# Ledger of designs, part 5: miniprotein binders against Biotin--protein ligase 1, chloroplastic (HCS1)

Target 1, 330 residues: Biotin--protein ligase 1, chloroplastic (HCS1), of Arabidopsis thaliana (Mouse-ear cress) (q9sl92)
Amino acid sequence: AMESDASCSLVLCGKSSVETEVAKGLKNKNSLKLPDNTKVSLILESEAKNLVKDDDNSFNLSLFMNSIITHRFGRFLIWSPRLSSTHDVVSHNFSELPVGSVCVTDIQFKGRGRTKNVWESPKGCLMYSFTLEMEDGRVVPLIQYVVSLAVTEAVKDVCDKKGLPYIDVKIKWPNDLYVNGLKVGGILCTSTYRSKKFNVSVGVGLNVDNGQPTTCLNAVLKGMAPESNLLKREEILGAFFHKFEKFFDLFMDQGFKSLEELYYRTWLHSEQRVIVEDKVEDQVVQNVVTIQGLTSSGYLLAVGDDNQMYELHPDGNSFDFFKGLVRRKI
Below, E stands for the ipSAE of ESMFold2; O stands for the ipSAE of OpenDDE; V2 stands for 0.75 times the mean of E and O plus 0.25 times the DockQ between their complexes.

## First folded at step 2 (miniprotein)

Design Ga3 (from Ga with T15M)
Fold by ESMFold2-Fast, scan of step 2:
Structure Ga3 (fold): chain B 330 residues (1-330), chain A 86 residues (1-86)
Amino acid sequence: as target 1 above (330 residues)
Amino acid sequence: MTIKITFKIESNGLMIEVEVTVSDPEEAAEVFRWLLELAEKFGVEKVEIEVRVEENGKTYKFTVKAETPEEALRILEEIIKRVKEL
């Protein structure tokens, strides 16, 4: 869509000496690439003092990195004050980066969303992407649910540790996050298949401290407890990787069934009645169904008043949650 | 002969891109069957496949866009037939 002779600076930060050596190697090779002929300059964290000012509300790399205790995810961090896509950084450089690397930006001026949704990323939104590998294609579509759960549990974990009120973050299937009926976040997963493995790139946007376009976690928190300390993007991201690594390992070992109870407690769709519209040769047939859960493939499982089971494959335009309407793709 | 197959699907909010390189039409047919099984497993309604064939320094390109997995299979079988004739 946009043509660019742009340039960007990527700051590399590692959790331990192992990741720090990877960062030095990448900088020496100048090996990271971005689309549209974007010129990339690589900067080590130790060299980035002039890029990150003390008076900025920029993402605090050390606050995040000092908080993580993961073995795999989030141990290698790429940051830039402004990017077109954190997703492009990790996906275009999958082979060069340690699996589990995360890219964060303060401002993402073009987001990728599904079904014509535009994600705007003003400063204060937590915008990040990270990578993982999977071998079994049958369960790759379920990864977005594991990610969604990790975000909701990370918010809960941070609130608990800070003694803050419960923020009821809910999942709107398949990949949106809501609080009090307003969207606060979204998830986008893409995958390539190479060398007998699925190389998955996960993108997440979460409104932590940005008031637009709809609401943010800190606005909800202030509404409940005006005197409370605010949530920080760094704390949530750290908690996210802690929860995600735990859930990912559980998911890989025991399948999504191990996470289903928590998922159904967290999503918006338990016992939801929806009208399914099917077009049969210029006739519109309506069936009322009740959402029961997910099928093994990760689609909506519903039961009709006739006790027949339905698997629903709606996209974002065909599923209107607030109206309880699902249309077959036209 | 080098046959490069690029397969793209979108399913349930997930975008999947598969790239496979094989050396002959019989291997390509096996890959097409595997990709069809993936598409059926993910419940996609539309598939997009690009096939590039290189032989003796010459490149041929075939693109498949289909509304159903069944239609995609029919088109891929025709592509394999044409590739065998190279």
Scores: ipSAE 0.082, ipTM 0.537, lowest interface PAE 4.9, mean pLDDT 79

Design Ga4 (from Ga with T15Y E17T)
Fold by ESMFold2-Fast, scan of step 2:
Structure Ga4 (fold): chain B 330 residues (1-330), chain A 86 residues (1-86)
Amino acid sequence: as target 1 above (330 residues)
Amino acid sequence: MTIKITFKIESNGLYITVEVTVSDPEEAAEVFRWLLELAEKFGVEKVEIEVRVEENGKTYKFTVKAETPEEALRILEEIIKRVKEL
């Protein structure tokens, strides 16, 4: 069974001459690959037919690139109007791309090559993936929390710079983003280990200007200030990399403790009471615990009414945040 | 001799695949100790490690499945013994 016989064009854009030379080298070598048997064609931004300008909803490469002032992240950009996965682009080509490279697409699709089984994301959603390297495996699980915090602070920074009311983006542990009780985004982190380093690929989806399936940042903004200017994906992404690089440097230098106070002010779980259910033979045992924070490994740290400490591992159990329930899966 | 070690874990929304290629059985043993320590820190209840050994055109595959760290270490020692015999 084949998934796709189509060709895919990847547009390469660099912040400076250094990144531009990397793009030229990649195009000459034609070494970037996709896992779905799609033939890849590499195009330099200077050679593109300005497809971004021909479509009002297309991601604007120049607007993004002109906004970033980072030293490492987001300085090399890969864009395509439609991809099966931005995550696959950066992870499968990790060794070929500069660390910190970002891939963006306007539409992400899933399913077999048959039309009836294909799903497509709505335009207006900010869908991107980028890479980083870490050497200490003990702290790799915490990277998703650094990413989620950078997203929430980036939104606030853009609103502040534009004179807009702040949008209260909150974190639902471990990796979801919410506004007013509705999901607006999610984070996916994967890692491989090579040459004594963890090669981490980070994927983020954020509902900026799309209403499906629940809500988006611009819908919330219009509800608060109907006459305001709208948020742009390019501005959010630029602000994200500025905040992420700052937080990543703090995290690497001083550990997650340097960010934990801000994280706990941003997440939904401070002082939450949770019922932990466990089945012993044919009896259900329930214990009530209060969430205190995160353990050094990144799991929920809670204390029971008996003053016993609990580390909650929802991967082995079901966690329903809105009901305050952790259940062991059957 | 080429020894490829693959370890996969899923924990609190993070997916980690550790793939290490070494050429020496002693280095493989050190990697195994590190992976077991990593699994414990990630709270992995069941450990599954795949080892592929390629030598002189032949490929050997071993899968380590254990419910305790002690059991995993015993299986690792047996694999190292067999690898040294190749």
Scores: ipSAE 0.210, ipTM 0.570, lowest interface PAE 3.6, mean pLDDT 79

Design Ga5 (from Ga with E27L V31I W34E L38F)
Fold by ESMFold2-Fast, scan of step 2:
Structure Ga5 (fold): chain B 330 residues (1-330), chain A 86 residues (1-86)
Amino acid sequence: as target 1 above (330 residues)
Amino acid sequence: MTIKITFKIESNGLTIEVEVTVSDPELAAEIFRELLEFAEKFGVEKVEIEVRVEENGKTYKFTVKAETPEEALRILEEIIKRVKEL
């Protein structure tokens, strides 16, 4: 097929000589793979001047890498100007990449070469994926909450550092980010289990400097302070990894309880009253419940007016947050 | 004989996928038990398991979809009995 011969170039960048040696090894072996027989070309940052440095709107690898002060996360960077999935890059190559490696793209597209209609994300959206390992499967589902907290706190840190007005980024359980009632981001976590460990791949999209089809952080900022300096994707990503590594260490050492209070201050659901619809003997019964928090498994914990406890699952229920309505998917 | 097991579960917005390759049907049965114990601990509502067997140049594929880990285990034990007869 004339349009279906897929290829992509991946630029490899490391924080120190250790990561640089990993990048050289990967290039020499040509070991990175992508699905759908995509042909992969690996390029070292030092060789990619025409792709990285002379584009005013491309993700600035040096600006990001110079901001990294972490010990594990974000120290090995994979970048491409255009990808179908940053998540595929890290998840398909988990065993080849240092744990904590991040993949970033400027444009994400859908419709991987088999259709005439290909959707492309607007440039300016921060789209990245990274990896981590966990041994205790019981707490793996909670990692998405640690990630979303790190995103919201990273935005605050960048605004504080630059003297910018507060942007109220909120968490919509389980994995969405909102500003002023509009979605600005989302989180996707997948995991494989191998060698007695869970290999987790985390994908994040955050509308930083794009406007369509929804809002973005810089549009909100311009509305409040038109003359202010704009938020940069590189600064937010750097701040994210700083916060994430701190929160991940607390989470692994002390459990989610160490982050729970901050999470509930940041999410949209504190004291929310929700109508739960269920079928009893061919009749629709509505129960009013109040969101209390999260169960140990990461589901919504709610209490009815009858003081009965309810655990609400995203896959088993249809949850309309703005209407406060949950319907059982039977 | 080559037995490839692909196990997929969904829990609270997280997808967990495991791939294992073994040559022994009894070891495959033990692996199924371990994977379904993980699914039970997550409170998983749905499981999907694919078993691919290669024997003497022939490939056999079995797909299991179940609403509970216990039901999935019963179906997989049936599949292992059939695989042993190859």
Scores: ipSAE 0.013, ipTM 0.508, lowest interface PAE 7.6, mean pLDDT 79

Design Ga7 (from Ga with V31L W34F L38Y K41R)
Fold by ESMFold2-Fast, scan of step 2:
Structure Ga7 (fold): chain B 330 residues (1-330), chain A 86 residues (1-86)
Amino acid sequence: as target 1 above (330 residues)
Amino acid sequence: MTIKITFKIESNGLTIEVEVTVSDPEEAAELFRFLLEYAERFGVEKVEIEVRVEENGKTYKFTVKAETPEEALRILEEIIKRVKEL
């Protein structure tokens, strides 16, 4: 049988001498693994001149790293021009990488050599994954909300620093990002549990500078201010980790309550009225409820016209946000 | 006897995956009950469990898929009972 000869070069970049020594150690051990028998080659930034392009289309490692002012997140960077999954890089190597390590790629692809369909992400998308640890499983599901807030605030911070118009990035619960009713991003969190800790891998995709016909943040910006400077992936990612570290520390210290007001100002669901359909006998009963916020477990909290409280789950109910309709399974 | 168990629980966009290796079926069942109690609190969309048992040069594999924590627990208890018969 034909074996997979897939190969992948991972460029390692550290913020300080501490992270640089970690990178050297990983390269010497050659210990990083990827699924499907992918051969991994580890390269230090200083050795990657043939992979790093001198153009504005490739992710600029130095520009990103120079923007980092965090103490934990984003200080160790793994980059490749093309990967099947940034998420796989960090999740398969959780034990080998410093917690808070980030993996970035310019192009993410899906497909196999034996299938003729190979999908590639548009160039200009900010695609990254990073890791964190949590001990309290009760609040692990809430981490995706902390991540989404950090993304929206990072975009705002970059716009403020550049003197650009406000781009209103909104959160569609539980894990999507929207501008003017169009999806511009998404978040995926996975976790494993070992030694009484949850090892969380966070993946984020954000349409920053995708070409036509894809909608992106820079297309929205040009529509508002055609002569404006453009947003750069490196600056947004740096701002993201600054905001995320701050929000994560607040979340761990004071709980989600510390971020709740900002979350509700940023999400699409404040005061949304939705119709919950339930079948009683042979009749469909509709109950109108108003979304109030989140329950402690991270599900939608709503109040009916009957003054009863409801917790809405997409698994037990079908929720179509744009139609304002929640349907229960037959 | 070596028992490797992989638990996958999906809820609201979050996947929790736990891998453990134990030598005693009761130890495996206790850990799984703990994880199901946890999952019950977060409303699961999918539960998938893979149990691999190696004993006296033979390998046995069991896969469980369930929509509720209660169903998954019932099926796992049945698998643990059968593992004890090996």
Scores: ipSAE 0.011, ipTM 0.407, lowest interface PAE 9.1, mean pLDDT 76

Design Ga8
Fold by ESMFold2-Fast, scan of step 2:
Structure Ga8 (fold): chain B 330 residues (1-330), chain A 90 residues (1-90)
Amino acid sequence: as target 1 above (330 residues)
Amino acid sequence: MTIKITFKITIESNGLTVEIEVEVTVSDPEEAAEVFRWLLELAEKFGVEKVEIEVRVEENGKTYKFTVKAETPEEALRILEEIIKRVKEL
C-alpha cells in the first residue's frame, strides 16, 4: 500500500513578517506531512490568488487575519478548501509548526478515495484545529472545557459587537455545543507527551452558516431577526482566539476554578437529575442523582437522594442524560 | 549495558485522547521501572481504569516489542516488571 490516494494544497498565511518567514521556510523544506500517503503542496498566500477566491462561501483569510489581536494563538494560519481532517494537519506536524498555529478548511470529508460513498461536510461550517503546550498532566483533560467556554463567549461577543440578538450557546459535557436543544458543534482534543510537555491539538466544528437539515447559528439568528446581518466564520474564529488566549492565561495561572462559575452558567447540567444503575448483589438498582458540578479530574460530580457523592463516568465515551454507570469514590 | 526503552501509553479520558511517548536510555532496567511508575501515576490522575502500553526495548542491536494491556495501573506495572525481567534474562 504505497499508492497516493489523495493530494491537497495548504495555503500558509502569517499575521506578521515573522510568521511569513516561517511559511517560506516550511515551503522550502516541504516538511509538512499527512497520513495515508497524501501528497501535500505548500503555497504562500501571495501565490494563492486563484485558490483564495472572492466567492460567497470560501473562508476569507484576510478577514480572519485582520480580526486577530492575539499574541500567541491564531497568528499562523494554514488553509485548504478541502481536507480530510484539520486535526491531522496540526497534530502530525506539531514539531514543524509554531505552537498556536491554526488550520481551517471549508469542506471536511470522510471516506476512502476508492469508495463510491464519500461524506462531505456542508459548506459554511467553521472547522478548525490549533495547538498548545501544557506541562501539568493533571489539568490536560480540563482544556476541552476551556475551549468550549471560549467558543460560547466568542459567539456572544460577536453578537454584542454587531448589535445582534443573543444566541444562547450551551455546553453539553464533556465536549458538545448546543442551541435550542440541537447540536451545533463539537470539540476533539488529543495530546502527546514529549520533552516534559504535553503537546495538545484541539479540533473544533461549529455550525455557523451551513444548510439544512442541521441547525446553525445563522438559522437561529434568522429565526429571531430575519433582516439581521449574518455571522461570519472569520469574525467568530478571531473572537474565539481572543477569548481563548485570555481564558487559557487564567486557566494556567489560577486553575479551572477561575473559569468554573462561568462554565456552570453556560453548561446544560446545573441541577440536572440523572438515573444511574448500580449492581447490588444480583439485583440492578436505579438511583436518582443530582449533578452538582465537576470533580477535580473533570468528571461529573453528583449527589444522590441518599446524600452520597458520586463521580459519573461516560459509558464508551458517551453520556446518557437518563441512564449511566456510576463509580463511587467514597 | 546501555538499554533504550520507549514507552507509548494511550489514555482515553472524558472525550480526550492522550498519547504519551517517552524514550529513556538507561544502564539498569530498574531505572525504566521508575519512569513507568511515574507514567502510571499520571494515568491515574486522568481517571482511567484501562491502560494500554506499548514498550520497545533496544539492547545490543536487538529490538523487542511488547504490548501491555491491563484493566488497572497496578496490573500493568506487574506485567511490565515481568517483561523487564525476561529481557534481562536474554
Scores: ipSAE 0.014, ipTM 0.457, lowest interface PAE 6.8, mean pLDDT 76

Design Ga9 (from Ga8 with S13A N14M G15K L16M; at its last look DockQ between E and O 0.66; V2 from the best seeds 0.00; counts 0 for: pae E 6.7 > 1.5, pTM E .466 < .8, other shape alone 2.727 > 2.5, unsure alone 64.106 < 70)
Fold by ESMFold2-Fast, scan of step 2:
Structure Ga9 (fold): chain B 330 residues (1-330), chain A 90 residues (1-90)
Amino acid sequence: as target 1 above (330 residues)
Amino acid sequence: MTIKITFKITIEAMKMTVEIEVEVTVSDPEEAAEVFRWLLELAEKFGVEKVEIEVRVEENGKTYKFTVKAETPEEALRILEEIIKRVKEL
């Protein structure tokens, strides 16, 4: 009959007095909600001295906020040491939070806090979600590519500022990030439509300082320059929002075409030959196609050895690039 | 009499889920058709082969729910028009 025994503390931090007043208002209303009737406690950053650790093992709110130079994105921060989903925080509270608000956590988990088999992400992974609005549904899914580019450019920008060798972060279509053939990150976007606007929630995970299960940016950096200073999640996130706001404005003003050349220089698929298996009756036919780029819809554009153009879509049960692609003639 | 129509469709495009729920109050059937065509155009753009749109129609405090399933946008629109016609006759 009573409320759920699950609880969650969210620390609110603003870039300026404007965002600080928003944080105070949210705390007074106590209006933020999470799934499964989780009790939400809102704490202002100024009141969270015992929760905000000044070490590399916990996300440093001040270091992040000091790096923000944006006009819209990342200026309002929600942080918790442990969450089931940063995506849920921003998506369930879209109407309550300023558009462009970001939620960060040190650990994401699956399952209930009292269950024996709870999965937890390793510390050191940069895990965040933020919101934006779009009006044209035809280009909403292309936002994934804008986000991917902003991540790759943010990593380069931080390396450049610190005098470090550049880490070659590549995009694996549609929304994975790779270094040296190993996955270091992923992007998950969702959207709802309300009041003639698409409300978009963007989730990003990037292996900055965690080596499991694959690799991380700092492991790659140490391999290239063992004596180098390490990359910090806070600096990468700050650089991300700077690059993202620039790319988002360009995307909204000039369309994806304005970013397309940079995207093709950054992705893994230029001139890639792919064998696609089509079923004709009870026979498996192999067709070889060469990746040319993206269609206007954002799917892979490929040319067959017959010089016909094809649009490639993932199968419903597979998201592996080398398996589960279906060829559709255009 | 004016009918309230709610359309709901979920489109998956390049691993992104896009949920659209839109409500129109219809005095002219063409108003509902325009919104429906917009949804069909989005579904077609992102490669939805079999269109499935949930339609909720409210009239005189009663609610009717239908699912429009079709292999072409033109077929789906014709089915919607038939549903609207039947509801008006109740």
Scores: ipSAE 0.660, ipTM 0.826, lowest interface PAE 0.9, mean pLDDT 82
Fold by OpenDDE base, look of step 3:
Structure Ga9 (fold): chain B 330 residues (1-330), chain A 90 residues (1-90)
Amino acid sequence: as target 1 above (330 residues)
Amino acid sequence: MTIKITFKITIEAMKMTVEIEVEVTVSDPEEAAEVFRWLLELAEKFGVEKVEIEVRVEENGKTYKFTVKAETPEEALRILEEIIKRVKEL
């Protein structure tokens, strides 16, 4: 089947005159590209008003942009009604985009998963990717945890502001989001070190209003409060950038320690017993350890029944991250 | 004649992919070696044993691409040093 040469439309939105001039510059140069050489059509928000049908299911650009009061994150928005990957847009065009630029789509059909798995998002899923810069490579992995935490706190913030019951979004380490034992989201981070900086691309998928493949936030909300107003993707994304900017500043100033307590209250792994494999004299020995937290490098910190502290490393072979852990003495 | 060597090291840590792209000019091999040592130390800190390095040499509009797979950081360093040496001899 000829994959139809469907030109990808990218709508460029700027919060202020600065970002709007960037959008005009990008359009005039036609500088945004996709990795697969898909034909890209760049449209300014001012021109898109005639193209965005009042489809109640489309991402409301004005609602999101009006909510943004951040200084660095989410001030430049790329939206597409259908996109291969939001992550590919921001990562492939990192140098052309303002730092903190976000790409959002209503439908993602070739979304990058970690294990070469294609993440397909149905309508109602919040799929976005954004950029940031870091200088210290040692803490780059920890940004995933800051992002995870910002998503969970953003959902709470929206629920609070709307007078809704809190949806208890939990973190499954390293980068999955769960509600009531079901996966509702995930985070993908990639980084490129260039010009003495780590250019980090952060992709987030969150099930807001899509009933498949697992559950969504609005399904959980309807179960708790049937007459409640539903969560909007725009509200969650706006709240996310407000939480993320705050947490990023705390992280950059004070390190992850400033967020650690909130992270441990939000994750699933407090006092969790896990089986780890050790190689002793060419024999694989299984040991049980108890998760205590994170190491400074962002690995799981665990205690053995010997009271020794261990850092848990992935073996690289297991699809189940908790089944393929190897302990190293700290 | 500016020879640019682009090294791409892919580090997989905590289900995060870190692609380290370092562009090094052949005019300063010591700087290149320092950058490589630092990158390998970084890879080691992430618990990465296997290093895949893509080396691109751009010279006079010709692009040479080399892919090096190393099972250890030390092997990766040795191969990188040998590539740099060969590029100097061009």
Scores: ipSAE 0.267, ipTM 0.658, lowest interface PAE 1.3, mean pLDDT 83
Fold by ESMFold2, look of step 3:
Structure Ga9 (fold): chain B 330 residues (1-330), chain A 90 residues (1-90)
Amino acid sequence: as target 1 above (330 residues)
Amino acid sequence: MTIKITFKITIEAMKMTVEIEVEVTVSDPEEAAEVFRWLLELAEKFGVEKVEIEVRVEENGKTYKFTVKAETPEEALRILEEIIKRVKEL
């Protein structure tokens, strides 16, 4: 092995004695790994007083755990002040971690791959990844819509509880979050299929309290109500897991249909007219369609001028998802 | 059994990454066929951006690794079927 500057300390924190015993077992076995062979040091929360800081810029473990009321999600937390990827932590160690475990970092400093959008997180961003299991791969992609909805509802609930004005966070399909026409967050889902189950890892980035010049939730809030209490990453994350656990149970029991009305109230695309490009005889032809909702597969449902229903798909060539959409008859 | 085959199939579509990892022995290649059927269902419903296949074969203390990138799920399936046929003929 090369000697490198790439070492990593992961602080393990459990909500109850059950999760605390899991953390002790992981530390004793030194069982967590990163894909780049970074040397990992596992530290129990009780041992990490100089890494765990209680200020506005560092994630407050106690504040988060005190906010957790869930039975499954968010009860086991992994934190580091700096990580290359919270997603890698939970996805590469999926089998070693309780399902529903969350990894949080204050700064995410290295991107994944060359072809994907990668969140670069300054301090103040809520950057986290968590895990779940599913059996039906055909509905796995719909989980990103459940997550998006849980984020927007969590922000609403924290504002309500703190007596703050409403921040209108909207969903831009498929996985972006917007306020006042500017992006404030995004969702990334990956899964692996093993032993007839899909192991799903979900990454979320949300601009809660970033410094200027970017837009964040607290900047919007301060413009609306100067001198108000600000949103804290820990409280949003706790509210997220409360909402997500409820929505996930509904989704698994009744399908995405159970969440559709709430989802469409929060999204940007009601009756949106979109230009799509079709190939006809090796020529690109533009057509106009009107967005109606989501298909059962999780793509956009639209109606054309011919009064036929279409499913809209990205062409894979553009980072602006709504440029280069192609339609498929359904 | 002296031959153990592991398939890892990675599909990226609509900012969602799905990895399919299946371990089979020579005596039950039908599990790999089931994974291919699920892969076809996924591809039929999604626009794909990337398909990558990794096959690891363990035989008589030796390990062989094949990595193949394909532009379509259909191309990936054809290549994977050829790999399985060649492994069965070992």
Scores: ipSAE 0.057, ipTM 0.524, lowest interface PAE 6.7, mean pLDDT 76
ESMFold2 (binder alone), look of step 3: mean pLDDT 64; pTM 0.518

Design Ha (from H1 with K16A K37L A41L E42A)
Fold by ESMFold2-Fast, scan of step 2:
Structure Ha (fold): chain B 330 residues (1-330), chain A 81 residues (1-81)
Amino acid sequence: as target 1 above (330 residues)
Amino acid sequence: SPEELKELKELIKWAAEYLEELKKEGDPEKVKKLEELIKELAEKLKKLEESGDPEEELEKILEEAFKLIEEVLKLEEEAEK
């Protein structure tokens, strides 16, 4: 019988009375859904005292929401202590949620809630997803670069505000975040075309504070300043939305060119030499290219020693930064 | 990093233990596919340990381990149908 399907509790939190009314409407209609026959229970923040305050290490909804000064992004928050995917919450419910809604979880897991063999992410990772709409499909691939830039600047802003040492977060194209050669985060963007608009769902994972020592921002910070105050997920997320909304407005108004200089200053690939491997008639052909930047469509622009231009795509290529190797997928 | 390498080893161990449970209830052809995925991942781990642990290669193997976990769970759901 399906009576033992997995269940999930989603806590809804709004910045103002407008978002609070949306939350009440969603709860009354019980309209949010998740894949795999997951039963969804919607709880208002005012009703979630037992769920939110019994764990001091849980994401602090009030700390985040009180810091938000945005006009669109992050004003409607969905939180659960444990989810299979924050991305699924926002993407499967795109039409039901205000555009710009964010979903946050403390633990992301793989498996059904009733199985004994379930993998869980370490607590302390900042795992979130949010939505946006775009009309021009030509620039949709560039949104991941706007997101990654907003993350790097948000970390910098929080460190600066708290008087902490500078953590040099870098972008590894197309969608990864690194510190000192170690991955600390990643970005996943998906889109669907409906009613002449692109519905974009953005997922972000950032290793902020994993409890047990792993590669994370607070581990790097402890290495530089062992007795300093630590970074908080709520502060970074708030700073992220402030930076993202600013950068998104610039991007929509002036195009990616307005952010391009800052992006190249932040990424790992300026003047990098890369070997591109391709198969021609079952022979491996290698061409040495130098990374020049991004094309208008958001792909890597490179120039070969033969003065030929190359456009490298994330779906068609694998890119190894440390070895300078790109293998074309056939 | 040493921590990521430990996580990868723990994921492979978990997947192998889960395979033994799935054999009791799973489709033989799907079980064979999972066995081959676990074997491929273990071979990649062995090469990584011998090569001196480049961080980007470790990251790619860890991403493949997460995909393996998703495939294991998908096979379990299909076997229950």
Scores: ipSAE 0.000, ipTM 0.153, lowest interface PAE 21.5, mean pLDDT 75

